# Ledger of designs, part 119: VHH binders against Flagellar brake protein YcgR (ycgR)

Target 1, 263 residues: Flagellar brake protein YcgR (ycgR), of Thauera aminoaromatica (c4kar8)
Amino acid sequence: MAELSTPSPASPAPLDGGRGDELEKFTLRGARQILQLLQDLITHRGLITAHTGGGHSFMTAVLKVDEERGRVVLDPSPDPQANRRALAAPRLTCVTQLDGIRIQFPLVGLGEGQDKGRPALFAPLPAEMLRLQRREFYRLQVPLAHELSCLLKAEDLARKPVEVSARVIDIGAGGVAVVVPTGAAEFVIGGTLPACRLALPDGEPIELDLEVRNLNRQTQRNGTEQLRVGLRFAALPRAADTRIQRYIFKTERALNAKARGGL
Below, E stands for the ipSAE of ESMFold2; O stands for the ipSAE of OpenDDE; V2 stands for 0.75 times the mean of E and O plus 0.25 times the DockQ between their complexes.

## First folded at step 13 (VHH)

Design X96 (framework vhh_7pa5_2)
Fold by ESMFold2-Fast, scan of step 13:
Formats: sequence, structure tokens, C-alpha cells
Structure X96 (fold): chain B 263 residues (1-263), chain A 122 residues (1-122)
Amino acid sequence: as target 1 above (263 residues)
Amino acid sequence: QVQLVESGGGMVQPGGSLRLSCAASGFTFSTYAMSWVRRAPGKGPEWVSYISPLGGSTSYADSVKGRFTISRDNAKNTLYLQMNSLKPEDTALYYCARETSFWDYGKYFDLWGQGTQVTVSS
């Protein structure tokens, strides 16, 4: 994670909605997921750039989520003109970053008022949030304590079916890397392993097809050999993709919190 | 090092003014709500004023409303308290404090300065 560049936005401008099909896989629409992500922004004290249109924007923050009233409470700008522009805008496009991941969401129906005598901006909870990361580069090193495994359905040297429980050593949006003992199964680059089962801590194992992308034989310090297998997710359902992304996000947050607490 | 350092206290006559400053270091100042809290001799701490992370929302104790103004300069990592029309009952050690919550202010603080003394006496 130190070796991975945290994605920096190339521009603070909002992403173009005309790419709807390409952005759909990065869009969260579940009420619980939206609430969790907003709470994560509060917990990590994420600053937000709110675009009001016409090239105008201001800095804000989500101060709290009012689940009872179905709204977010935002920090007003100390610039009264920015607040007037925001209130006049039919829509705010909010852009922020959490742990290197770009987050973008709309707020519609912005109002102003007082909460406990303090000026505040209020908006209904967004119906969707975009969570975009550079999928081709990001790999989470899986903590040993998680004991993450993937049951691989492969073939032995005689082309007989075998099941191998492999330890997951890293995981990304596009695949996993696993380790198996040398000789446990035969792997061929470009080969498909059907109906494998990825065990995540939250919920039932995910059944998915995996494509072999790379193989690396390693000798451990104790003299045992292991095979590292890079596997790509083939045709991943949205629900499974969301669960994998959530695991990656939560685990990275926990690792970052541990690093900050220790140092 | 994560630290808050207050300055600007002193002795002043009733009706006078003072401006307190609090220099923050070792953390991203602009992402925290901040408060001023005071402690008079023999009394417990009293919350005085609150400011949101970006400065758009402020709040004051009834005892200081209309006389004190809280502000911040996030580019300089500095919190301010402008105190006008000072009264003898404003005599206290003044602390800047970092809020643990953006919104439920004055209840829990996770970082405090050493304080700066304000004495209002004729």
C-alpha cells in the first residue's frame, strides 16, 4: 500500500455523467451502504468540494447524518456568497477522497437553517454515491488474522478434479492472489477454474469463476515450496463485487487506523 | 507532535478587549471542530465557544454571546477568540480544545492546550 500511488484526482471537476454504463459498477445505491460511506467521511473528517455550477465551488464537510429526518447536515461556507450560490443551485455535486478512493455524490434540495442555534446547511440523503478507485493497480495485503481462503476447483497432473483450499494473500477489485503447496494442483495461464468459493468474513462464501493470470514458485525460509497463483475474477455479479470492495475498504481503513494509532 | 498552544492572555480592566490565539500543529487542523473552554479558580471547566471545521458554523455560551467572537484561519492552523466588553467574571484560564465530534460540541475533547490566563480586574 506504500508501493501503490493513492489516486490523485486529475481534476477537481465532477466526473461526466454521460459515461453512465462505465460508472454504474462504481455506484452505490443501497441505503445502508450510503449511510456507512457518509459516516466514514465523518469519522475520517473528509473535506468535500461542493460544485454549484458555472465553475463555482466551496469547501464543506458532512457534520452529521440525521437518519430520522433523512438528511445530511453540512458545514456552511464562511463566505456568504458561496452559501447563496449553493442554495440557489438546483444540485450540488460533491467530490471528496477517502483513503485514496474518489467519492462523488449529488445533493438536491439544499436548505439552510439553525440546529441548536448554529447555522447549518441541510440536504436530503443522496440516492446514490460514486466510489471510484484505480482497480487495475490496487491490491490489499490480506492480514493473516483474517484467515481468508478460496476453495479452488482445479485438476491434478492426471487431469482429475481436485479441490484445494488456498490462502488468499492479496485481493483487489479484479482478482486475488493465493498460495498453494507445490504439486497440489496443475495451473495453466489462461485456464478457467469454475465455481470456486471465496470466503469473506461477512456472509456466505462467494461462488465465482477464476482465470489463471500468473504463476510464481517460491521457496520459504523453512525450505518448503509454495506456488503463488494470480487469479482474475471472470464475470463477477454486482452484489459480489460490492461485498469484495466493502471488505477491501473496511480492512484498509482498519490497517490505516492501526498505523496512525501506533505511529 | 500533536499540540495546541494558546497565547494572548493578560490583565485588562472591565470593558477592555483581548484576542486569544491557539496555534495547532501535528494534525490536519481544518478537519476538526474546535472550542474554547475556560476554568475559573475553584470552578469546573465551562465551555465558551465552538467553531465548525471550515468556520461556517459557530456557537457561544449565553454568558459570552454578543461579546466574544470565535474564528479560525485554516491556512495558518490558528484558532482565535476575540473578547470584547470583558467583565470580572470572565477571569479564568482559557484553553483551546479539539472536539471529538463535528456536531455534539462541548461534551468530549481529545486534545487540550496548556491554557492562557485572562484576568479582568479594576
Scores: ipSAE 0.286, ipTM 0.746, lowest interface PAE 4.1, mean pLDDT 83

Design X97 (from S3 with L100I D101E D104N S105E I110P; framework vhh_7pa5_2)
Fold by ESMFold2-Fast, scan of step 13:
Structure X97 (fold): chain B 263 residues (1-263), chain A 121 residues (1-121)
Amino acid sequence: as target 1 above (263 residues)
Amino acid sequence: QVQLVESGGGMVQPGGSLRLSCAASGFTFSTYAMSWVRRAPGKGPEWVSYISPLGGSTSYADSVKGRFTISRDNAKNTLYLQMNSLKPEDTALYYCARDIEYWNEGRFDPWGQGTQVTVSS
């Protein structure tokens, strides 16, 4: 099933906790963000590998979030020994994936009981959740209000240099999609555009080499044509990659907060 | 498309045993809770038993508790109901149902065709 999606996800083994500083930008600590992510796991029926330490783990799922009591309801293991191991553990490290996004979170204070007369495991809501998306395939739809632009250094039909300010409509770790006026420049699939400048809301424009990956001519309702150009980052310095990722995560968090009442 | 196919029913005398099977296809079986539901002649549906997605949680109607055992094999996409110490009152058409209550607020997905259990001398 990897042919049409992101490359197969990494092993369900936990990520190194000593890399906390590196993973901070991927860590959710907002109560509403945590609740939404847990609900997404429920809606998509994500299975969770819960690591109890000492090389032991078991398969579980979040069946329910009890917001009033601040806890999650988990499916117990059919193996009673696995459940006893989990209850004795000081912490569970839960690892799952949702649409190619790696999700990891701790559960502390696991207990057992019944939910509506059915055996269940309970744990307080995690204070944090790690969400590490498969970068190359995630595309943030850029809010129009951000007026994100990329100055393309291209050539016209006569092979003369031309600069085109293009509106960025989506952005990911691997590239951007832009809209340009039809005829503003010549684009050839596989061609490179050197020293283009991506303008992010904070800081100076990022100088990038871009490769043309696809072209799509779209006719608007009024009959005018626009050209959508898919551009891949041909070589991305780590500092530029960090700034782009920060923009993506910050914007996604703001959009998620706005969708949930402007938090 | 979602399909549930029940089998294993038949005629038995009181005190006998049967094992029902439900073959599931068209969805990720291991991520859904499953239930057995029966309908006796002239009566409405009665919930019989529940099993959670991973099989770690089961529950039973008081009328069958201690006599019936629900289980699942997620590798084979199959749900089972082991029925022991059968009584005439267990005579019914037995259905498996995909229980999505914990995921989508209490809707049972689809009735299969059912398998008939008849307990009589």
Scores: ipSAE 0.487, ipTM 0.790, lowest interface PAE 2.1, mean pLDDT 82

Design X99 (from S3 with R98K D101T D104E G106K R107G; framework vhh_7pa5_2)
Fold by ESMFold2-Fast, scan of step 13:
Structure X99 (fold): chain B 263 residues (1-263), chain A 121 residues (1-121)
Amino acid sequence: as target 1 above (263 residues)
Amino acid sequence: QVQLVESGGGMVQPGGSLRLSCAASGFTFSTYAMSWVRRAPGKGPEWVSYISPLGGSTSYADSVKGRFTISRDNAKNTLYLQMNSLKPEDTALYYCAKDLTYWESKGFDIWGQGTQVTVSS
């Protein structure tokens, strides 16, 4: 990718608003289409990463669409600090994926309260939703059972070399997203991490050069923070690309077969 | 194969405490709301408590409010119920249940054998 500061296909990070004209053809503005897409997210139990700005985000889900009041009901974070940041934010940028399609939408005017005795976050229905179906934006959510890890070669806060074993949470043709404890290492957007090692379930680790594309902080219920790091494959050998794509394809088919069997 | 395995029940005196656990497998635990449901001898199932997929929203039956606390650890695929100030009327088999919709007040998707809680003097 040509631009270091733009979100890579390997990241769930929000797409830049400066691309608005190019993304217009992928933008849904019809009320019926928006309601249907939100209902699809509910039906498929799609998890949403809600970006609150400043590199902060939290996980949520659409629990319900209240058509009469023109609002969505969202699952609050188990972390009270994340909820406070969300309520203070002028805008949430929500990013999710449904059947390989990247979905992104804004929420403005977030409030909190209770619905039938259950704590909830509320927001007016979005006026627009972005829906992108392109290979470059596809992200496979890595099953926890696969225990995928990437050994990162980075620097700590004192600028000393450190190796960090990071859990891979998603993977695509262009890179991976990993989670590390906050403070385990210092990451600089645009910086290169040489000779990192990606461990796939089958075979020896793949040695890769990774470029840091984005950083998102997430606070756990126990008060500890974890850092989500989006990493681009900077120099990917053809054999490594083939192995990664094979893993993605095999895992996606297994997950789709399991989902179809459950229906 | 969806499997829910409850544990942590036992015999306790009135005013005592117990912590129930439910180990989940065979589905993506973090994407489903979970509930605790109990069945007393000779009675139908009674919903006890609810927790949203990410754990940010909880609710309780009036009979247990202020005494029970529901929680979940999505990294460990485990659901918990902390039960304090137990009463004889809390005596029941306790089940964890998957896939109760946020807006549905009735419907029990129950898997597993349950764990017995007996409160007696």
Scores: ipSAE 0.240, ipTM 0.702, lowest interface PAE 4.3, mean pLDDT 82

## First folded at step 15 (VHH)

Design AX10 (from V19 with S31F T58E Y101W; framework vhh_7pa5_2; at its last look DockQ between E and O 0.39; V2 from the best seeds 0.65)
Fold by ESMFold2, look of step 15:
Structure AX10 (fold): chain B 263 residues (1-263), chain A 121 residues (1-121)
Amino acid sequence: as target 1 above (263 residues)
Amino acid sequence: QVQLVESGGGMVQPGGSLRLSCAASGFTFSFYAMSWVRRAPGKGPEWVSTISDSDSSESYADSVKGRFTISRDNAKNTLYLQMNSLKPEDTALYYCAREYWEDFGPWFDHWGQGTQVTVSS
């Protein structure tokens, strides 16, 4: 069969969103709560993206929950290579939505088999499931007119400190994505950029420690090469979080007002 | 609220053509990459095609390459899938889906109710 591609880039997938302790209050750990949420995903026929690592993912769905055997049953991919990656992965990161709420859960110990004579993937029930409201996962696409920037304290090719002013292209509760000219600095996935400064339209820049989560080379319409850098907020003070959420809320309302009103 | 409404499905004989539409509302359509995903009877969901937010990049599953064409009209907030040379294996419920990018990779945060395509005979 022909090789199928995933809808995501080939870059390595970041770890579980990088907000573990901050997300604890949104985490379900009760067995009955987990079973009910999985049943809701079955009922609503949720489309699940399962990330296998290395920038690879495939589409799946929960076929059923086998409480008697303590396992969840998933559809396999039509792409055999995706199934091989899934079976070889130490864990899957499954993500979907239910009524606008982001649902995320890890699966470990994935195996293959059959369910009622059809190929299926099996895993023990997850020990936890994450439910995030829109506020907790939403990424605002930043209008160019706002000229949002982030001053990055990075290193050049010779490992000498450099400061790079990067344009912010999206922003959410957990981080930002920025663009920089190719070669402006060396970025390493998992690397930490201390004391960076995020400039919002109002107020003084916010000092933040950032962690590099993904890198993507892009060619602009004019042929110029740039690097898209996905950055996680390492720790976010409440005041900084409030300013970011207020910016997102005000900007979203302004964009919605334009879309709603033509006059 | 975000809404995605698919239309254009129906019954068609093998070798026929259909054009699916997805009307988007409640968000800035031009900011998002959009995808078609299908779910065939007795099979799990399958990614079909993605078009970037800029209209400049399209990708397709191997099973539909050369037969399906994805497109978008950002002025009309509409996503399209032109489906030619249809086969019985293309029978499925077709969803349009909005792609969201996260630091761990993309996922779909909204999809419609789907439109049924049936290729029989």
Scores: ipSAE 0.591, ipTM 0.871, lowest interface PAE 1.5, mean pLDDT 84
Fold by OpenDDE, look of step 15:
Structure AX10 (fold): chain B 263 residues (1-263), chain A 121 residues (1-121)
Amino acid sequence: as target 1 above (263 residues)
Amino acid sequence: QVQLVESGGGMVQPGGSLRLSCAASGFTFSFYAMSWVRRAPGKGPEWVSTISDSDSSESYADSVKGRFTISRDNAKNTLYLQMNSLKPEDTALYYCAREYWEDFGPWFDHWGQGTQVTVSS
């Protein structure tokens, strides 16, 4: 009587944990871990970009961690206007790197004061810090030769619907950055652009919804102004996500090969 | 490994000029926007300038507009900062930084050890 070994139930396929679940694995929430990471940033003199919203940011650094008061001390910007924006912002998004690893953390409740007789910014310790070890959230700088474009459905200054063909300058799993001519359309941070079309080299354009997350004006050498728009994928079909990931992977591989002299 | 090595710093009198260089290696230089950031003694870091990878568009902090010029030579994997009409307040450690863009905006994912610029009479 051969005991039919009941096949051990196939471990449930790792639930394609939503993008959110993947980020959770890289999110530090422990007080000790957060303190240590902040101390590491001090030790390494990490340059931090603090985003205040509205397309504005300033450079800062962690000067001190005050455990007793439960606060972090930051360098203020040499720009008084940046400091005013920072203090007025409900939340700062701070981004930096340590040993090539991306570190991101929010700060809320920013205040100004003095530390050892010097102007400083103060905030409560962050509740969480994201430490991205994996390139999975990497944004690829798009080679010009690929000529990626995104057709943006937006509104002009008169709130008339306009379609703007924008060059894609970088792409990641979470979104794209594009360049548009100044005045081509009006973009509002937090606004949704529905039914846009992302053109990839490998096939038909992808229809998707985009959310405006960042606006940055740049001036070209010829004096022409361009607007960089950071866009989040607000609605992306799964098949489209796969295509985007494939494109990124393929392109990175090609770029690396070229860098090594292989192409 | 990504490496950025700054050079060209030194001591100069007010009104003088310096040209900083940054040698980049370990990545495809032409595919990244590059920036200069500085940190003065006792002050927080400050963004100075950025040059785009794609269209060579330039941006400058108000504090340096009209005096500084950022440029790049992709064939040499080198970033430059021409600094004219230098002022004492320009005294700082200058960093070459690789700019990275996220949906929330730009940040710097790599920077060098810096080159010291001192403007003093």
Scores: ipSAE 0.872, ipTM 0.956, lowest interface PAE 0.5, mean pLDDT 87
ESMFold2 (binder alone), look of step 15: mean pLDDT 82; pTM 0.816

Design AX2 (from V34 with S31R; framework vhh_7pa5_2; at its last look DockQ between E and O 0.53; V2 from the best seeds 0.71)
Fold by OpenDDE, look of step 15:
Order: structure tokens, then C-alpha cells, then sequence
Structure AX2 (fold): chain B 263 residues (1-263), chain A 121 residues (1-121)
């Protein structure tokens, strides 16, 4: 009688794969703490953005915590398509704020049903909740005058290699957001763009690998569509990291000085 | 402290128009994308529209596209939502929200108390 060793449930992938050790101190894993935080979100009517992957998200809120059943009850989207995507997603990444503190938590095993005769979404209680103060995930909105650009090495719809010069709209320690013309290249969430070049004002472009994390279509007033691409630094040399940090710091300081009337 | 204060809500008949305003303070308004979100009674919250920091880009939910127009005056630290051809389904509490963008996508790190819009015959 061979004892079928029940495969140990795969530990949920860390919320942020690269900074796991640093985020641990901000991660709640206690059941009581998680329940309390969820209850606080209910009390404060927290607006939650739930990311379903593929660049899609919907707004939700925690309606109820069912401790007996070990589940959280969420508002469904008024958009049926968003709900379908949510239910099909292996994992939701939920993001909100409470008292100015960013709260992030994963939900897995989403289902639909009714709560008190109303449509609702149900998920098991999150295994962990991340509480982050603003400073840790600061992203600088890049001044237009700086004209930061990133040369993206991507593929077009025909899978032909293309280089796209993209304007950088924001930058942080973990990555950049860029704007590209719609149709300039095909981007796939989770895809890697190797050997890209980030142009900073202070010197030669930085060569780096980028991972596509988010895609958002934007329409300009003139009717032109642009694609906002969120990119993570997949491999960043230490020297490059230092330069990026320096740029962010310097720019922030300058912007603050200007805001105070000093420039 | 970041503050967002919505105004301009009210009661209108179907087919009517309203203009919402949001006064922003406590941060550099021109550096952030801003959004409108609404929550109808008995329904979940819904994203309505977003405008970029410079006002150069706009996005709308399909439910309001062609009827609503988001705009901003950075000099006045004010966000607007022009709502035309209002429908009963547009009845909701409307929130002004500051958008933050991260690797996983956009989310709202601040929002106001909301202004009530009621569309009824």
C-alpha cells in the first residue's frame, strides 16, 4: 500500500518576487491580523482595485468577512466581462489604501454566488496581506521637459523584431512606465524585452532587461490611441540602479524646490 | 494631507446633464493622473474615467463613453466630469480618486467623500 504522499500545497508565489526579504516585515500572515484588516476595509468602505492579469482590473470592495467559512465576500463588478475575467483568473491581486497606507493582498479560488439575495464574489481569506508605506514604492512622475526615453526591443504583430522609442512617464526603483503608439509593437504581459536602453539625462543610456507587467490603452483628446506599458526591471546592474536612484532623488528635489517657489 | 473634495452632484431627469468638480489639495495635482469612480446603491464600485497628469490622455468606461467627459485644470487643482445624457443607471455616489500606477497596474491611493448623483424621472 504505497502511501501517496499528498503533494505539499505549493506556497503561494510571493506578492513581489524580487524583494521578498525586504517585504517580509510588512507582510501580515496572522489570521487575526488579516481578519482585522479586512474588517477595517469594510468599515472604511475601501475602494479596492483587483487585478486579474493581462492588464485587466476592476473595482471592488469587501462586503463581508465570513470567519466561519473562512472566506471574504466582495462586490462584483457591474461589468459582467470583468467578473468573468476575475473568475477565470488563477489569482487576483487586490490593492487599496487605508489611512494612507497601501494594502495589497492576493485572492485565489474566486467563486460567484449570492449574499443576502445579491450577487457576490467569494474567495478564501488571503494567506497574507502586505502593508506598505508610500516611500517604499515611490514612483517619480517624469517631467516632460526631461524627455526620458526607453528604447524597447520588442516584436511586431508579425513577430518581427522592432525597436520602439518610448517616452518614460514615470520611474521607480522597480521599473518604468512608458507610452508607445498603439500598434508599434506587440507586448505580452509577463514577456521579457531584452537589452533595452533607458536614456537618463546624466549620461549614456542604461542597457537593461525589462519585463512587461501591465498594459493600458489610453485615448488622447485628438482621438489618438496610446499604449501605456508598465515595465519591471528584470535585470538591473548595480551601477544602473544607483544612477536611477540618483536621478529620482535629484528630480524630486528639484520639483519640490520649484513647488516651494525656490526656483 | 491629501484632500479631495467632490461637488456638483444633484438630482436630474433622464437625459439631463451635470458637471462634477473635485478640488484637490495637499499634493502636486499636476503630477498625478486623476479618476472618477462611482458606486451605485447595492452595486460594486465602478471605474468611470481617468485623465493623465497633463490632461493629454483620457480613458472612459464603456458604460459612459460618448456621454461623459473628464477634464482638469491644473492651475486650479480641480478635476471635472461633464456628464451628459444621464440615465437612471448613472445614479451613484461619485468619487474623485488619485490614480497611482505600479508594475501590476493602476490603483487609487486617495479618494474623496463623494458627491451624490441621482437620475430619476
Amino acid sequence: as target 1 above (263 residues)
Amino acid sequence: QVQLVESGGGMVQPGGSLRLSCAASGFTFSRYAMSWVRRAPGKGPEWVSTISDSGGSESYADSVKGRFTISRDNAKNTLYLQMNSLKPEDTALYYCAREYYEDFGPWFDHWGQGTQVTVSS
Scores: ipSAE 0.868, ipTM 0.954, lowest interface PAE 0.5, mean pLDDT 87
Fold by ESMFold2, look of step 15:
Structure AX2 (fold): chain B 263 residues (1-263), chain A 121 residues (1-121)
Amino acid sequence: as target 1 above (263 residues)
Amino acid sequence: QVQLVESGGGMVQPGGSLRLSCAASGFTFSRYAMSWVRRAPGKGPEWVSTISDSGGSESYADSVKGRFTISRDNAKNTLYLQMNSLKPEDTALYYCAREYYEDFGPWFDHWGQGTQVTVSS
């Protein structure tokens, strides 16, 4: 089998990624709504992170919208390599916020040029824009004292089944991020881990199908080497979703009560 | 309410130094990676530096490596940027930004109003 043991950064996922049906209700497709939202980003001078794939990104902003030509104009990066990557990318995934709401949109067909004598990037207006409230995108940073873990049913280098108990470092409506010792198992971006078990403090572990979305090797200050694995919930029963949301809200309230000291 | 308040900007001659601060409130500061982002006059935003939630990892744009040092004090909920050997090209509005991770990678979900740094003879 031909799998990467240390996966490189993946290209940006489309708006609907692996959560297509869950995100559809937050997706704007009307031309007037898209134009208004882009104009709001211009007015508020939103800081946009544009992902070009391969783990690369650059910062930009929407300079203007040309309704007559159906295009959006963006600031180029001061890094020429970032601009070359952006122009070569099949898809640019733009992410920002407006008043605490996550705004995400794809750009395809990016071109380089000038706008009133200044360098600029151009693209057709996006066909869709994702607008997520905080509760839909929020990832709780799990307190270490909770010792949340997820039992992963994965494979080793020889493609033999292994079970890996992974510490959960963050959790949200759409998935978890976990850490495992480097080499504990082989993970492939896009791969599916069926029947994993997420242990929450209340009740029995939740059985979940997980999809690997990102992999990052990291070395802690103590010299410990570990792999951060971003995992999406592939199908989440309503009862499991309710338990996860309750855990998140309860923990947030406890943490925010401590932080309210005005520091 | 998440708040990020930058301070420490000002006017300085080339070769000078400044120390920027960012006071964070309304969230558990020690659990988020933090960044400095700048906007020079007539230009788009530019990432400057990022520090991990624990402070154990730092990264810098090539244009500031060796001159700028990012740091944090999690007990004081404060992010810092020590800026040495300043150049006219460093003139910009400097923002403190909170990093947020998703499946597609990091992005910034909050930033402050910024503090102005002006480097000129």
Scores: ipSAE 0.664, ipTM 0.894, lowest interface PAE 1.3, mean pLDDT 84
ESMFold2 (binder alone), look of step 15: mean pLDDT 83; pTM 0.832

Design AX5 (from V34 with Y101W; framework vhh_7pa5_2; at its last look DockQ between E and O 0.66; V2 from the best seeds 0.71)
Fold by OpenDDE, look of step 18:
Structure AX5 (fold): chain B 263 residues (1-263), chain A 121 residues (1-121)
Amino acid sequence: as target 1 above (263 residues)
Amino acid sequence: QVQLVESGGGMVQPGGSLRLSCAASGFTFSSYAMSWVRRAPGKGPEWVSTISDSGGSESYADSVKGRFTISRDNAKNTLYLQMNSLKPEDTALYYCAREYWEDFGPWFDHWGQGTQVTVSS
């Protein structure tokens, strides 16, 4: 009777799948530091976006830190459906800012209850909190005048290969966000789009693989729906990375100059 | 430094209307999606509406659909929220927020001090 060794609970996926080593210096794991940072979020009434997966998120705030019970108390959403999704999610990815610094932390084991007679969400204290200054996770909002585009190789609902030209709305070292017409292709979160082409102003398009990370439907005033797709660079050649970084830097500089009245 | 300053809040009777404004500075306003978020007394914060950088796309929470309209003037670096048919449930502190996107999804990297909206008879 071979004792089926219960597979050890999979270590929570690192907050950043590819840059784990570089992020370690910005990751707080000390209990005191975590408690202090959570308390600071309370004091400053930080608006937190909690991601439940599947492209869904809700707004929350830290209400209380219960050190004795080792838990954090959060505001529930006014939307009952959002709360149901939150409670069903194996993990929340919480993101906010404090004094211009990005703060990200996971919550697992979410439950509902009451705090002082008010509905509340409860979770064990996060094991880690990521504190990042802007420079490392900067995504450039692409000026409309630049007309950056990405040719997506995707599939339609019939799994027929389709090419979709998508406008790039933001770009960073880790990926791009694009907008496509609704129904142009079927996107699956976690799916890979191979051999896509990112068009930059400085030369030939960059061929790269993209991973779908987020989907958000938006409605225009005219009633037309569009889909915002968050895409991660799944495989980026070093030369391409350099080009992207150069573009971001150059554009940021130009935008800042304009903002200062220099252009 | 990024600054967002909300205005236009006040007291209004049920069924009334208000127009909120948000003056943005310290960044290229036309390059960012902007949102309104609200926090009612004794409740958690709630996303209200988002408008794309160009103003070509809008989204609304179900609770405000058909009553609220988000708009922007990029030349004036100003975000607006037209609120019609106001209800007591709309009583909240309303925040203007800059939207940011990462691989996990959207979040707000900056927001103002808020403007108070009170709907009461």
Scores: ipSAE 0.879, ipTM 0.961, lowest interface PAE 0.5, mean pLDDT 88
Fold by ESMFold2, look of step 15:
Structure AX5 (fold): chain B 263 residues (1-263), chain A 121 residues (1-121)
Amino acid sequence: as target 1 above (263 residues)
Amino acid sequence: QVQLVESGGGMVQPGGSLRLSCAASGFTFSSYAMSWVRRAPGKGPEWVSTISDSGGSESYADSVKGRFTISRDNAKNTLYLQMNSLKPEDTALYYCAREYWEDFGPWFDHWGQGTQVTVSS
């Protein structure tokens, strides 16, 4: 087994990265609404990514809802280690889409067993489900031609300070994702990187604090290893937030104009 | 409207090869990492392979490593999966999926209808 990430903190993570008050408007809590949404996922055979924490995830689907027992039934992973991580996790964060709308829900108390002779995973019905329709939580996929970068102030394996210039691959109101060579720095999920610098096209770099939210190791064609690092913005000044939102808006408009011109 | 259309599936004997294609439209294809996901009859979905937005990084499930090769042509907005040394266990509906990254990690925000691959003797 490769050790690719560290476990998440014991306290439950917010449903969508600590923006709970803003998301309440999109949260379903009624039992009938939850049952219907789960049934819609079954009917449309939704492809679900289940995050087990520590940067690990697996694919699943809802097989059925057992209303009598108050349980949801999921496909297990073909990877036995993914199943072990899922059963050990304090919660799963399940994410999928239905008709282009993001659907997200937690599952707690996961168990394994059989459903009509097939291996299956079981959990109590979720107490809440998120249907995200609002575009303001959107994450822009950064065009490669922009060569957007973020200077990370991190530490190496010996805890010696290092600066790493990382390519930004996506950006949203709440954070960025970047790629770095494996071994360029040591990242810990939940760790804070203070005084990093995000280079946007419209002025001086923005100084900001980042929190490591996820890690994903990748092997390139030439055998070189790299990390995809998910980073959340800690408290942003209003001016920094405005610049980021303006970049996202202008870039999206430019991409939409190119897509229409290509049609 | 994001659209992903898979093609190239079919029936093939064990040991054979197929090349799957996925035509993308309605978004800037070169800005997204892309994946293949498969669903065998009576089984749940299984991640197969992912390729980065530039094509510089690839990853594979252990079950297909060394036999399958993911690739992309950003000028043609097309994703490919070259499948060699096919086995009956590779029989599945193969989906092209667009990767989307959040602070908790990646997920797939769009996928196509899939293309059927059947490997039988």
Scores: ipSAE 0.677, ipTM 0.902, lowest interface PAE 1.2, mean pLDDT 84
ESMFold2 (binder alone), look of step 15: mean pLDDT 82; pTM 0.819
OpenDDE, look of step 15: ipSAE 0.872; ipTM 0.958
ESMFold2, look of step 18: ipSAE 0.561; ipTM 0.859
ESMFold2 (binder alone), look of step 18: mean pLDDT 83; pTM 0.823

